# VH-VL binders against q9nrl2r1430to1533, part 143

Target 1, 104 residues: q9nrl2r1430to1533
Amino acid sequence: GGVHELSAFEQLVVELVRHDDSWPFLKLVSKIQVPDYYDIIKKPIALNIIREKVNKCEYKLASEFIDDIELMFSNCFEYNPRNTSEAKAGTRLQAFFHIQAQKL
Below, E stands for the ipSAE of ESMFold2; O stands for the ipSAE of OpenDDE; V2 stands for 0.75 times the mean of E and O plus 0.25 times the DockQ between their complexes.

## First folded at step 11 (VH-VL)

Design F60 (framework fv_nezutatug; at its last look DockQ between E and O 0.05; V2 from the best seeds 0.00; counts 0 for: pae E 10.5 > 2, placed apart)
Fold by OpenDDE, look of step 12:
Structure F60 (fold): chain C 104 residues (1-104), chain A 123 residues (1-123), chain B 107 residues (1-107)
Amino acid sequence: as target 1 above (104 residues)
Amino acid sequence: QVQLQESGPGLVKPSQTLSLTCTVSGYSISSGYYWHWIRQHPGKGLEWIGSIHRSGDTDYNPSLKSLVTISADTSKNQFSLKLSSVTAADTAVYYCARTDYYWGSHRYAMDVWGQGTTVTVSS
Amino acid sequence: DIQMTQSPSSVSASVGDRVTITCKASQSISSYVAWYQQKPGKAPEPLIYDASSLESGVPSRFSGSGSGTDFTLTISSLQPEDFATYYCQQFYSTPYTFGQGTKLEIK
């Protein structure tokens, strides 16, 4: 159960990171590049953080893992208008995630 | 070496549909991030027409009067452009181009272009 | 839509000159800017991607800078083959838009 879930989380994170649309999500948004980001987004998260949490076995439930991933996408869509490259990438990556998450 | 080549009729009558094909060689279109159509009216600047992502998602320039349709055929390693109900305003050199994704770099540019094909809308 | 206001529209310069072309976005677009060179009768060729990254094969005399709204293409020492029209482009959001172009002519 737990070991298999952890492996599944790890694999899914790997797949998300390797996805071509992962670029907006690989690491936290730079405050230098986006000065107002953290004024808007109060719960910043990125794939590298999620990966670290997975590696540290901080997710005890699949729902917790999924919540963080969804938060990541939610942040993207909250900050970026739908026609932006980030939002478009996020939309595609989220769709991919939803498909893969069904395997969890 | 990646090469793009536009092809299609150089003359289209008003109200008809302009159809162009971009043939990609040396690279699979399924590996490309975005595939673009751009046009340049005589003596004017560049205008983005639309793009198709490798996933099949399309984006079109809402400023175009003609209905735009972009599609891809992976079996032929081609992607196509259709502009319906063309007018003289659609007379231009049409380019296809690629945006590729390089891991660790956004590479936000159209890094490979076709040589362009001239399309004249005239009765 | 995001407007890319490119300036100047034209510039006359001599070989060896330092040339600067500016592109101003109507809103902040991070670094999602590309620069192209186009010669008469030819397709545009990429020079810069992601605002400041030099495209492969492009001479080092070309450089790009900027982030947010103001972007610059610089040719440190103009060569004869550099006389052409240059365009900036934004990839921040669709529709993707180009600057009006800068025609670099020989003085």
Scores: ipSAE 0.816, ipTM 0.921, lowest interface PAE 0.5, mean pLDDT 94
Fold by ESMFold2-Fast, scan of step 11:
Formats: sequence, structure tokens, C-alpha cells
Structure F60 (fold): chain C 104 residues (1-104), chain A 123 residues (1-123), chain B 107 residues (1-107)
Amino acid sequence: as target 1 above (104 residues)
Amino acid sequence: QVQLQESGPGLVKPSQTLSLTCTVSGYSISSGYYWHWIRQHPGKGLEWIGSIHRSGDTDYNPSLKSLVTISADTSKNQFSLKLSSVTAADTAVYYCARTDYYWGSHRYAMDVWGQGTTVTVSS
Amino acid sequence: DIQMTQSPSSVSASVGDRVTITCKASQSISSYVAWYQQKPGKAPEPLIYDASSLESGVPSRFSGSGSGTDFTLTISSLQPEDFATYYCQQFYSTPYTFGQGTKLEIK
């Protein structure tokens, strides 16, 4: 990690947040709205948490940043069946991420 | 004001392909989240046919999947439905509709609809 | 596929009445429900999105509630222009499905 790496991670998170399919990922899933989520998903994460970690310089390697983003998508596909609005948004956003991550 | 308008033949023969177009005015197709086709059989309720996302990804009703194709033409600000091998059961009013983009929002609803176009399948 | 079942299929009411229409999903769909109003010969118009949020321009006498499998549309004080057919729809998963409709008729 340096300034250049942090700028790259920050820009990628900004691009993900701006994407029209980011809505399932902007913040942690509500236990009130989705009561069984935390019974199924043991390592919850969201873009707001990942962005905070980037800003605090908690990622030492690009692979650690990529792992957290992939965990976010993995959680989505584990909880949400394929034909759900969340899973469809996650599939498109993950594809977008893979294209953007080629710049890392 | 955004407006959607369906167009296409009002009469189609059995076994032919039904082709309908939705023309969007006052709004860019590339700015919407999803664009939908819905139909309503005479005296019956609403049936979702399929949708196209602004990326070009499509979703189809499994009961129609092998027969239906939805496409978009951004340069003409239109999206279209093709339904192959039609029968009398495909006689219906066909609607196009929009789901708009609202950043960070669960706002899934069909918020703007065309007036509908009547299609009769008959020899 | 997720089945959406409305109750009642028809209701007769008078201007000023409180009218309640219910919609039941065959499985849990969170709050991913929209409600529409359709008048004879016209396209459906949206009323409610995300189970309880009122569409812009829709009168405040309309309200939605519910989550999971049971959803309700309420008209607090029926007006002459409200006589129409009402549909619920789920946006939880494809294929998106509608209820069979509830026809609201003059008593």
C-alpha cells in the first residue's frame, strides 16, 4: 500500500457505488427487514465498510481488497436465489467489477 | 413528460411471429433501469412477458422463453417484442412499461405504461 | 413461480367507505410489492411501490402495508374516481407475477 494504490481502490469503490446495480450493496443488510440473513451469512460486508477500510489504509495488498469485494458478492449469491432482483444486480455489478479490477 | 407508445399489426395469423415496438419520448431508454412487456388477455388479468435491463440483459417468462425475444435500439429510442409461433391464446392487449432508475433505491415498480395495443391472432 | 392471490375478487362499496384489498404471496418476498389501478379500456397506473411507499401524484387516501407473504392496499375514504380494478405485483424474483385483480364496484 501507497497513495497510488489507495487512489486506485478509492476510484474503484466510487465506480461501484455509482453503478445502478449497487443498491443491494451500499450498506449492511437490515436484521429487521431480513431476519434470517445473519443466520445464513457469517461474514457480512458492504461497500460502506470496504470504503472505510480503504480510507483507513487497512488493505496491505490489492488481493485483500479484491477478496473483500468478492466476499460481498459471494454473500449475495449465497443468500439470494438466482432469479431475485438482488442476485441479478449482483451478477451485473460483479461483471463490472471484474472489468474495472483489471486496472489494479 | 415521458410517454411510451406501442405499435405493430393488430391482426396476426397463427404460426407467424408477432412483432411490436415501444417508442419512448421525453426520456432516453439508456437512462431507464428496466423496460418491460406485459399483456392482458380479454377479460383477464396482467401477465409479465419479459424485460430488458439498460445493459441489454433480458429476462423472459419461462412459459414463453423459447418463443420470446426482447431487444432495444438506443439510436431510435425504442425497444421491441418478438413472439414466434403465435396461436389464438396470444390474443391480448400488449403494454410496454418502464422501471426507472433511482440511485440506492428499491423502487421496483412499473411507473410509466404505454396505452396498450390490441393484437388478435386469427386466420 | 411465485403465485399472488388477491382477496376479495370483487367488492361493492359506497363513496366515503374504507376499502381493504389483500394480496398473499406463495413464498416470502420481503417488501417487493407494487400496486396498480386499472380503469376499463386504460393502461394500469402505479399506486404503491416497495409495499408501502406512495407513488408521486397518488392521493394520500391510498396506503399499502405488509411484508413477507401478506400485503394490504387500503383506500381510507373512497372517491368516485376510485372505482377500478386493482392489481398487486411481486418484484422479488422472475417471472414477475401479478395477482388476479380485485374489481371495486359501486354498491
Scores: ipSAE 0.702, ipTM 0.898, lowest interface PAE 1.3, mean pLDDT 92
Fold by ESMFold2, look of step 12:
Structure F60 (fold): chain C 104 residues (1-104), chain A 123 residues (1-123), chain B 107 residues (1-107)
Amino acid sequence: as target 1 above (104 residues)
Amino acid sequence: QVQLQESGPGLVKPSQTLSLTCTVSGYSISSGYYWHWIRQHPGKGLEWIGSIHRSGDTDYNPSLKSLVTISADTSKNQFSLKLSSVTAADTAVYYCARTDYYWGSHRYAMDVWGQGTTVTVSS
Amino acid sequence: DIQMTQSPSSVSASVGDRVTITCKASQSISSYVAWYQQKPGKAPEPLIYDASSLESGVPSRFSGSGSGTDFTLTISSLQPEDFATYYCQQFYSTPYTFGQGTKLEIK
C-alpha cells in the first residue's frame, strides 16, 4: 500500500509482459472465437487488464495484485490440458512470477 | 500427422441433396474446437459454408442457412455437410478444415485442410 | 456481413521483388485476420494468423501487419515458389469471409 508498492507492481507487470511465455496472457480470450471459454472460466483476467488496474491505482494491497495474477494462471490451468502450449507457458511464467514476486 | 479427407459423389443432379463427409485421421474431432466446410467456385474465391463447434453448436453462412446442415459423428471421427436443393451455382470444390485453438494464443486460422473434392451439379 | 476487399486482384513480379497485398475490412475487426497461400490444384495453406504472426514453418520473408480495418501482407524478396494466389480472411465474426484473392504471377 503506497507509492513504492505501486511502482513495484508496475515493474513486475512489465517483467511479466516482456517474458517470452506471456503470449497466452496478454489480453482476454476472444468470446467470439472461443465461445465455450466463458462457460468454464467465470472470472476472466489478463495482463492488459491487470496493468490498467495498476495504472489506475486500483490495487490497495499487494495480496489483491497477487490474487489477480494467480487467478490468471489458475484460469489457464483450468481451461487448458497440462500438455498444451498454453499450460506449459503458464507453468513457466508462473515460476518466473514467483521469483520476481520476492521483490514485492 | 492429422489428415482430413472429403468424400462423397462428384456429380449431383439439380434439386438433390449434396452429402459430403470429412473423415479425420490422427486426431479426435472431440479434441478440436471448430470444424468447417468451405467451398471454392470455379475461377473464384473461397466461401465459408459453416462450422460445428465441439459442443455441437453449429453456425452457418446466412446465405445458405435454410439449405445447410452440418453434423458430427464422434464414433466414426467424421463430420458431414448436407446441402439441399442444389443448383448449378453449387458447383465447386468443397473443403473441410479445422481451427484448433488453445486459449490465449490468438492462432485463429484454418490450420489443416482436406485435399478438396470437386462437386458438379448438372442435369 | 463483414466484407474483405483485397487489392490488387493480380500482380506481375520478378524473383527478388518486394510485393505488398492489402485487405480492407468493412468494419473494425481488431487483429482477427489470417492470410493463406493457394497453389493451383491444392488447398489453401495458412501463412499468417492474428494479422502479423507467422504460422510454423513459414519463411521469414513473409510478414503481416495492420489492425482495425487495414491489413497488409508483404513478401520481402520473392522466391520462385511464392507465385500463387493469396487470400485474407477475417475471423472476427460469422460468416467468416475471405478477400477475393490476389494472383501473384511471374513477369
Scores: ipSAE 0.005, ipTM 0.596, lowest interface PAE 10.5, mean pLDDT 87
ESMFold2 (binder alone), look of step 12: mean pLDDT 90; pTM 0.930

Design F61 (framework fv_nezutatug)
Fold by ESMFold2-Fast, scan of step 11:
Structure F61 (fold): chain C 104 residues (1-104), chain A 123 residues (1-123), chain B 107 residues (1-107)
Amino acid sequence: as target 1 above (104 residues)
Amino acid sequence: QVQLQESGPGLVKPSQTLSLTCTVSGYSISSGYYWHWIRQHPGKGLEWIGSIHRSGDTDYNPSLKSLVTISADTSKNQFSLKLSSVTAADTAVYYCARTDYYWGSHRYGFDYWGQGTTVTVSS
Amino acid sequence: DIQMTQSPSSVSASVGDRVTITCKASQSISSYVAWYQQKPGKAPEPLIYDASSLESGVPSRFSGSGSGTDFTLTISSLQPEDFATYYCQQFYSTPYTFGQGTKLEIK
């Protein structure tokens, strides 16, 4: 009965997805296109997986949500050298995330 | 339709600063992702000079880094290149170009180019 | 810097021929390759992005393939308007670098 409001986590994920620097993070890295990715990255994650976890109410604490987002950025910087488009996008999106996460 | 147009002097003297402007129409620079400068020496291939993100963050070719400044003026929908201490080796056709983000897809390529402006460095 | 090497430097072909141009990166660059066509006195025109995706308005006779270090541009049935210089470019890391170009000439 009434208007359903987005949760704080859902609102933040939607803002990350809409950000132009989100493209490296929207979906899991393709094993076919990047065969060595899963040899290096042992806990792969992406915004679509995080959003699904939010929608299923799997995050009980803000710290759990923040940890998954930070894992996503950590994976990016571990795999991608600093002068790559992915690393540059990740650096800016992470800065945006840190500003928005102050609301949580 | 997105259009990019270069403008600047056709002749520059050695040791002077080359200044070029790219005017963007049909699209806002602030809504774009990256804006680039590329040049082509007579009878040779293409060389990427540098880029500016819509936020003002810049990347320069390390071979030119101490000589290059790229800036944007969002109120005029323009971005500009300054290349200091020019020599005859800087004689080239200069292009501006765009890399943009499309929802659900990031393009690896320059999707719109200006027509190019010829710059000759001569005494 | 990532070096992009094209082969051949020039190719002579006839209308209706299948033409293949290759591009080799000095290190693995995933699929971060674009291809451009340039006609004399004109700016480069984008053909392919992300190694294999056609730019809007590009004829289906053009196709790109490859990943890692080896990339190919194919024209399945050459048309008169296709005589031009072709360039590959890597977008994996800055500075972005281009191949030296392949000039496609009339036989």
Scores: ipSAE 0.147, ipTM 0.761, lowest interface PAE 4.8, mean pLDDT 88

Design F62 (framework fv_nezutatug)
Fold by ESMFold2-Fast, scan of step 11:
Structure F62 (fold): chain C 104 residues (1-104), chain A 123 residues (1-123), chain B 107 residues (1-107)
Amino acid sequence: as target 1 above (104 residues)
Amino acid sequence: QVQLQESGPGLVKPSQTLSLTCTVSGYSISSGYYWHWIRQHPGKGLEWIGSIHRSGDTDYNPSLKSLVTISADTSKNQFSLKLSSVTAADTAVYYCARTDYYWGSHRYGMDVWGQGTTVTVSS
Amino acid sequence: DIQMTQSPSSVSASVGDRVTITCKASQSISSYVAWYQQKPGKAPEPLIYDASSLQSGVPSRFSGSGSGTDFTLTISSLQPEDFATYYCQQFYSTPYTFGQGTKLEIK
């Protein structure tokens, strides 16, 4: 819906998208730029996909929504060594998510 | 117009701590994505020392071991570098620089640099 | 650490020439490369970020390309003010490392 009808999931996804460290997570990883990504990551996901699932009311439980966000971070840390720009952004964004998710 | 200006002593004695400050004007330090320290030894190329994220998280070049500390003071709109136990090998021009953030994407590059400050480590 | 190796280390060229310099990463770094120009006695100035994006205010004769391990900086028509040393830098992982530099001398 409208801005006054946004669900808690929609509000949280918008906050994640607007966060400085969301850049690795806005859309799926490019196979052209990162050819081995999909050989390693079996369940790819990104914020644009999660947001579409929220908008289509595909999450029935808060746990399902949280699981998809956590999968996104898990994929990041599985593929990217800890000292990469992606992993550093993911660490900070995940901490932000955990604070915001306490409201769910 | 955003400007960065390095300041600190031009001469430091061996074994002492080098302390440099980067003063940011025309832009809030809390709005930048990353703030960096880079140095350049005489006649040599560029060496990244470390960075501080706008949250206060720091990253350091491990080749400098635990000798480096970077901190930010948002009330003064400054960030600083401390390099302990200096030797003649730390003689260099020291630069501070910014990485800006573009909403919806990370545009990783150092887009604004200070003029540099020369530091000589000598008795 | 990721090593960035530039080629050539120096080059002499004439005004109007097309000049390319290359930067090779010791491992794949996607597109996380920036290029800088440094004139004698001055701070480095940004030219390119994210391998191919031109920094605001930089002349269009400068362009960057590449992904993975091989990157290039191109000057399509060399001007006298382009006398400088050029550096690549990777932002893929810490420590962030620079190439050794390419000195461009205008013949």
Scores: ipSAE 0.528, ipTM 0.856, lowest interface PAE 2.1, mean pLDDT 90

Design F63 (framework fv_nezutatug)
Fold by ESMFold2-Fast, scan of step 11:
Structure F63 (fold): chain C 104 residues (1-104), chain A 123 residues (1-123), chain B 107 residues (1-107)
Amino acid sequence: as target 1 above (104 residues)
Amino acid sequence: QVQLQESGPGLVKPSQTLSLTCTVSGYSISSGYYWHWIRQHPGKGLEWIGSIHRSGDTDYNPSLKSLVTISADTSKNQFSLKLSSVTAADTAVYYCARTDYYWGSHRYGMDVWGQGTTVTVSS
Amino acid sequence: DIQMTQSPSSVSASVGDRVTITCKASQSISSYVAWYQQKPGKAPEPLIYAASSLQSGVPSRFSGSGSGTDFTLTISSLQPEDFATYYCQQFYSTPYTFGQGTKLEIK
């Protein structure tokens, strides 16, 4: 009564958003800035969309949440060559996610 | 407020290891996003040597191959460059620089630079 | 490696002139371009980041534009202190590469 708790998924998304390597993942990739992105990536996703799904209770299993986060990283590595700033940020953020996800 | 200062020997003999240190003041190196080493040969343009991320991950210019090492010492608020087996071609002004991350934006660029230190490689 | 080609290599101009410097990337680099000003004997000073964002403290007569492969630095009304060498740099992928520089000279 009168006390609310954040879900484990919300806490993890907040940690990802606050990480300094989250910048490629905060919002969907701009069609204006990257016109060919949506020709290559067929299942786009970003942290703001994942957070909306958490807030709407759309994840029934931890595996569904983890799959969406992993899809986000997979899209990053599919589009961005290894030596790009976005791919480097994605590699570090994914490693951070794997450490945090162990607590789920 | 934020200042970067390069230090090291002004003269290095061929085949030796060049060691340079960048001392950061007014700001913690653990708060920066990336820290860089850049050099400029006499009368030439700028050449990126390498960078270290706050996590300790390093990136090096492939033209320098296995000759370069960049490291950070957070307790001294410093980061350093080592170039092994130097030759006359390594004669240059060496700069250190910062890339900072500002929430909600990617500010790719080097926003703070040291004044540079001149290194001459000769016998 | 991504090559950054600046043009012109030098330009002569007078105070009050509008000056344009161009930088071309050998492949698409989105907006990951920074511009620097370097005066003789001094370290480079940042002017522009992310192709078009003005660095704090830099006069508003400086502006950047472009995306993909073609980038431009413009000085809208040249001042005496603007005579210097200008460099573009890409941050899209390592190794980070600079243009060869454009020397802005009096007259």
Scores: ipSAE 0.500, ipTM 0.855, lowest interface PAE 1.9, mean pLDDT 89

Design F64 (framework fv_nezutatug)
Fold by ESMFold2-Fast, scan of step 11:
Structure F64 (fold): chain C 104 residues (1-104), chain A 123 residues (1-123), chain B 107 residues (1-107)
Amino acid sequence: as target 1 above (104 residues)
Amino acid sequence: QVQLQESGPGLVKPSQTLSLTCTVSGYSISSGYYWHWIRQHPGKGLEWIGSIHRSGDTDYNPSLKSLVTISADTSKNQFSLKLSSVTAADTAVYYCARTDYYWGSHRYGMDVWGQGTTVTVSS
Amino acid sequence: DIQMTQSPSSVSASVGDRVTITCKASQSISSYVAWYQQKPGKAPEPLIYYASSLESGVPSRFSGSGSGTDFTLTISSLQPEDFATYYCQQFYSTPYTFGQGTKLEIK
């Protein structure tokens, strides 16, 4: 894609990062602090990685960008039980994402 | 300085609905992360009733099932608790409390509490 | 539900003593524990959040430690105003649950 598409992805990532429910998603989960995470989650991803991919123009289609964001949420719900603070933050941030993604 | 103040009737009859309001001053309710209701039965410990996120999403203690509703009114800077079909077991001191927001933080805890309001359920 | 069990249920101590209160979760809750102090007829006052982080304005003689299932609140040199009931609470999962409380009394 074009400059307009890159600006849209960047704007959306910035809005996600600034959201109060972004805290579980800002950076990759630490293997030292959560040793079993990488035994369960096979394709780890976080907002800092997605933002870097946007900056390097690695997303050719909006669907590729959306897939990475959805993978991030899927990983959250796979690892974290439903009633945890992480899962609740993920549920709200995902809903916010779906509203904002209507612009993509 | 941030202050929370509970208000509502001190006496409620069995089977009626208990309605309590928490008024927030010195801070916008839309700036907080979560707002909570907690109660304490006479001579007993603390029991979490439920919470409302700044978005309006609610979480309730399953032991209270469909009996509890928490709502927020940002124009009045208040949030409220409704507990339906009360019994003598609902006699308690009711507290409201805040979990503050700090971007990027794993900060959890209730950092500001109201003084509490006593509710007696009796005929 | 996650059960939080405090020990001891009560402790008697003197001013200047080091006091330790423990809290055990029925399952791993990472560091999502807060501690509160409650004096008779008053609302709980926050002391510690995220297991070890001191709330603003809380004296440095209070400290928290632990992760997973076992958590500790320590008062390094007890002062007269510290005689109160102390509660732990987990913020890992709803319903958020409190320990039964530890009453700290004058010896």
Scores: ipSAE 0.453, ipTM 0.833, lowest interface PAE 2.2, mean pLDDT 90

Design F65 (framework fv_nezutatug)
Fold by ESMFold2-Fast, scan of step 11:
Structure F65 (fold): chain C 104 residues (1-104), chain A 123 residues (1-123), chain B 107 residues (1-107)
Amino acid sequence: as target 1 above (104 residues)
Amino acid sequence: QVQLQESGPGLVKPSQTLSLTCTVSGYSISSGYYWHWIRQHPGKGLEWIGSIHRSGDTDYNPSLKSLVTISADTSKNQFSLKLSSVTAADTAVYYCARTDYYWGSHRYGMDVWGQGTTVTVSS
Amino acid sequence: DIQMTQSPSSVSASVGDRVTITCKASQSISSYVAWYQQKPGKAPEPLIYKASSLESGVPSRFSGSGSGTDFTLTISSLQPEDFATYYCQQFYSTPYTFGQGTKLEIK
């Protein structure tokens, strides 16, 4: 149920945050460092926001949690060409997420 | 204190495979983020050859036309470079280097380098 | 590939001078630039990572700045041991490319 699923979401977010490829995803992209990001990406999100939503019990279904994580990766691949450090980190972290998400 | 040391043959014949090893001491190879091979032709600048990520994923300079293979052996705390079908143009000093891991940050630099090993391709 | 162009190719300066070396990327690379110092016959030594962060043990007279396409390395008060060739490198995308180098000669 609800409690079990929220514990699973928290554990998975903690594992993502601690992964060596989490660095592009820990916080929202800086508009100062990347001025055109918010012109291209319409629904920005990051692991700190997702973790806060988990802690506030805002995810009622596993699909809602998965959708937010997938949005985060989708934003990464939309903005960053495949050979960038961000895209490479995103590819590895997304593969890790897909394996762990099988348990949700 | 982390130290990197390159080793391999100083002379390789044209068309053969160049094999170099980087031995890491004072630090576990599995704790680094990326491990790199760089070369420098006589009197010229630096050229990135390729890298291996902690996971074993590799990236290679496309200009080497699939002639390069980088691998890691965590049990020996080493990583290696194989460059096939060498020519005189592959004569260079070869360096290995580390990109360190910091939680929440990709370092964006190579903070430790080996001393370099000279490779001459000649008959 | 991203091209990194350094200016000047060589510079002669006196001890105590302020020296600046520039590096231009052919496209925006955020702050993903590192700087290295190489003395004759030796391996490159790291100076700066992520455009402006000083490597451990590097003297405070070295500083880096810039973002996007334009980057600078500054030596605020040149010392005799600073005679070397300096390289910038981008880490934005593979292949990771270096500038052609700037040779600093003491007058």
Scores: ipSAE 0.543, ipTM 0.872, lowest interface PAE 2.0, mean pLDDT 91

Design F66 (framework fv_nezutatug)
Fold by ESMFold2-Fast, scan of step 11:
Structure F66 (fold): chain C 104 residues (1-104), chain A 123 residues (1-123), chain B 107 residues (1-107)
Amino acid sequence: as target 1 above (104 residues)
Amino acid sequence: QVQLQESGPGLVKPSQTLSLTCTVSGYSISSGYYWHWIRQHPGKGLEWIGSIHRSGDTDYNPSLKSLVTISADTSKNQFSLKLSSVTAADTAVYYCARTDYYWGSHRYGMDVWGQGTTVTVSS
Amino acid sequence: DIQMTQSPSSVSASVGDRVTITCKASQSISSYVAWYQQKPGKAPEPLIYWASSLESGVPSRFSGSGSGTDFTLTISSLQPEDFATYYCQQFYSTPYTFGQGTKLEIK
């Protein structure tokens, strides 16, 4: 990863964070509020964690960054049934991500 | 500051299409998160009809099947409901309502409602 | 569809009483519950969102609690203006369903 790649990852994460459907993804799911989440989801991730990884230059390839974002959406759809508020937000945000990620 | 006002015919004949409009004032329709249609049959409780997200994505109550269409007109600051092939069972007070946008928030709820418009389906 | 069942269907209470209304979801819905108050001939007014968050301008005697399947609306000290029908609604999954309503009578 180069300077342009780091800038591109940061820009994309900022766009995702600012999106109106980012609310399920801003931080890790609370064990107190959702007790069975961590029994079902074995690789939890959220936008705040991904942004920290970008800032620490932990992504060596664009594919690694894309994989973490896709893991985040995969976790959402694995835990949340199709017609839920979380799944609907995830579907719209993932579509937005796929359009933006074409530039990576 | 924000007000919602329903408008449309008070009387509709069976088999015709019911068309209602919600006019939003004091707030841009493009700034809301979801806009909803709800109805209440005489002496009964509340029934959700459907919603439109700020993106234009719609969700409808499956019990109303393909009979319902919700659309938004940002240039007029309005959103509308069309219910086709109406019967006497569609006689109700119809409300429009807003779910507001709050960045990063789980704020689901209908915080502003129109006053309601009475629709009677009869011959 | 998720069914929301309210209890009781009607209740009579005295001014100053603590009143609780319960709402039970047919499946777990996290905290995606809102509560509304409806007076005769009027549109519903929002009271609570996200199970326990008070809407702006709503008196502090109203509170909401619960998560998962069991939710309660509490009025800590009944006032005459609290005569109304109360509804719960779930926003967890479409279709968004309401409880059947609870009529509150103040003698």
Scores: ipSAE 0.658, ipTM 0.893, lowest interface PAE 1.4, mean pLDDT 91

Design F67 (framework fv_nezutatug)
Fold by ESMFold2-Fast, scan of step 11:
Structure F67 (fold): chain C 104 residues (1-104), chain A 123 residues (1-123), chain B 107 residues (1-107)
Amino acid sequence: as target 1 above (104 residues)
Amino acid sequence: QVQLQESGPGLVKPSQTLSLTCTVSGYSISSGYYWHWIRQHPGKGLEWIGSIHRSGDTDYNPSLKSLVTISADTSKNQFSLKLSSVTAADTAVYYCARGDYYWGSHRYGMDVWGQGTTVTVSS
Amino acid sequence: DIQMTQSPSSVSASVGDRVTITCKASQSISSYVAWYQQKPGKAPEPLIYDASSLESGVPSRFSGSGSGTDFTLTISSLQPEDFATYYCQQFYSTPYTFGQGTKLEIK
C-alpha cells in the first residue's frame, strides 16, 4: 500500500483510543491479575500494540489493520460473557469502528 | 472529598413510582465510569439494583425487569432511580455508590457510598 | 446469575484473633471481587477491590486473596472496631451479586 493509508490508520486508532468505550482495549490484559485469560485467548492484542504497529509502518494493507482490530474485538467477546461491561463496551466500540473503517 | 447523598420520599404508596436522587459533591459524574443503586431489605443483605455508565448506558437487575429506570443529569451533578409499581417488598434502605472500574484500572469495586435513605411502602 | 456464598454466616471472636471469611462463586469470575464492611445503621465501607487490593485508608491487618471461584478476606489481628458484617460482591457480570454476609460478633 501507500503512506497515505498509514495516516488514515493513525487517525482511526487515535479516535478509538479516545472513545469512552476503549477502556477494555487500551493495554494487554495482565497475566498476573487475569491468569486464565492467556489460557483462553491465544492471540492477545490491544490498541497500544496496534498503534505501535501503525507507527512502525507494519501494516501494508488496510485489510491487515482491520484484521488486527477485529481480532481485538473477537478476543473480547470470546473471553467476556455477553452481559459484562467489557462485552458491552466492545459491542459499542466495534460498531463505531465499522462506521469509521468505511473511510479506509 | 467526594460525597454522595440520597434524597426522596420516605413513604410511598403501593402501585406508585418510587423516585430517588443521588447528589454527588466534590466530583463530576461525567468524570466517573459507573454510578450504582443498591438496596437492603430490613434485616437482610445487599441487592444491586442497577447502574449507569458515564455514556448514559444502563444495566438493571433482571429480577426488577422493566420496573427500573436509572438516569443522570450532569448539569445538576445527580443521578436518579425510578421504581414503578412498588409493593411492600420494595421497603428497604436505598444506597447510591460510585464504581470507577475499567479494564486497565483493575479497580473492580464501589469505592464511595451514600449514607442511605429509608423507603417504606405502605398505604 | 452468579451466586456468591459466604462462610461462615456468623463467627464469634476475641480481640487479637485471626479471622478468615470465605466467599465462593458459582462460576469462575477471575479476580472481579470486592469486600465491604457494614456496621449497624451505616452504609457499607469498601475494604478490598479486585480480590486482593486494599482500599486507601484501610488498616493493613485486612487482606484479600483468591481467584476463580474461591476468595478469602482475612483480619490478621482483630480490633474492637472490626466487629461488623462483611460482604463480598462479584463484578464479573450483571447482575452484580453480593454474598449473604458474615456477621463478626464479640465472643
Scores: ipSAE 0.007, ipTM 0.640, lowest interface PAE 9.3, mean pLDDT 87

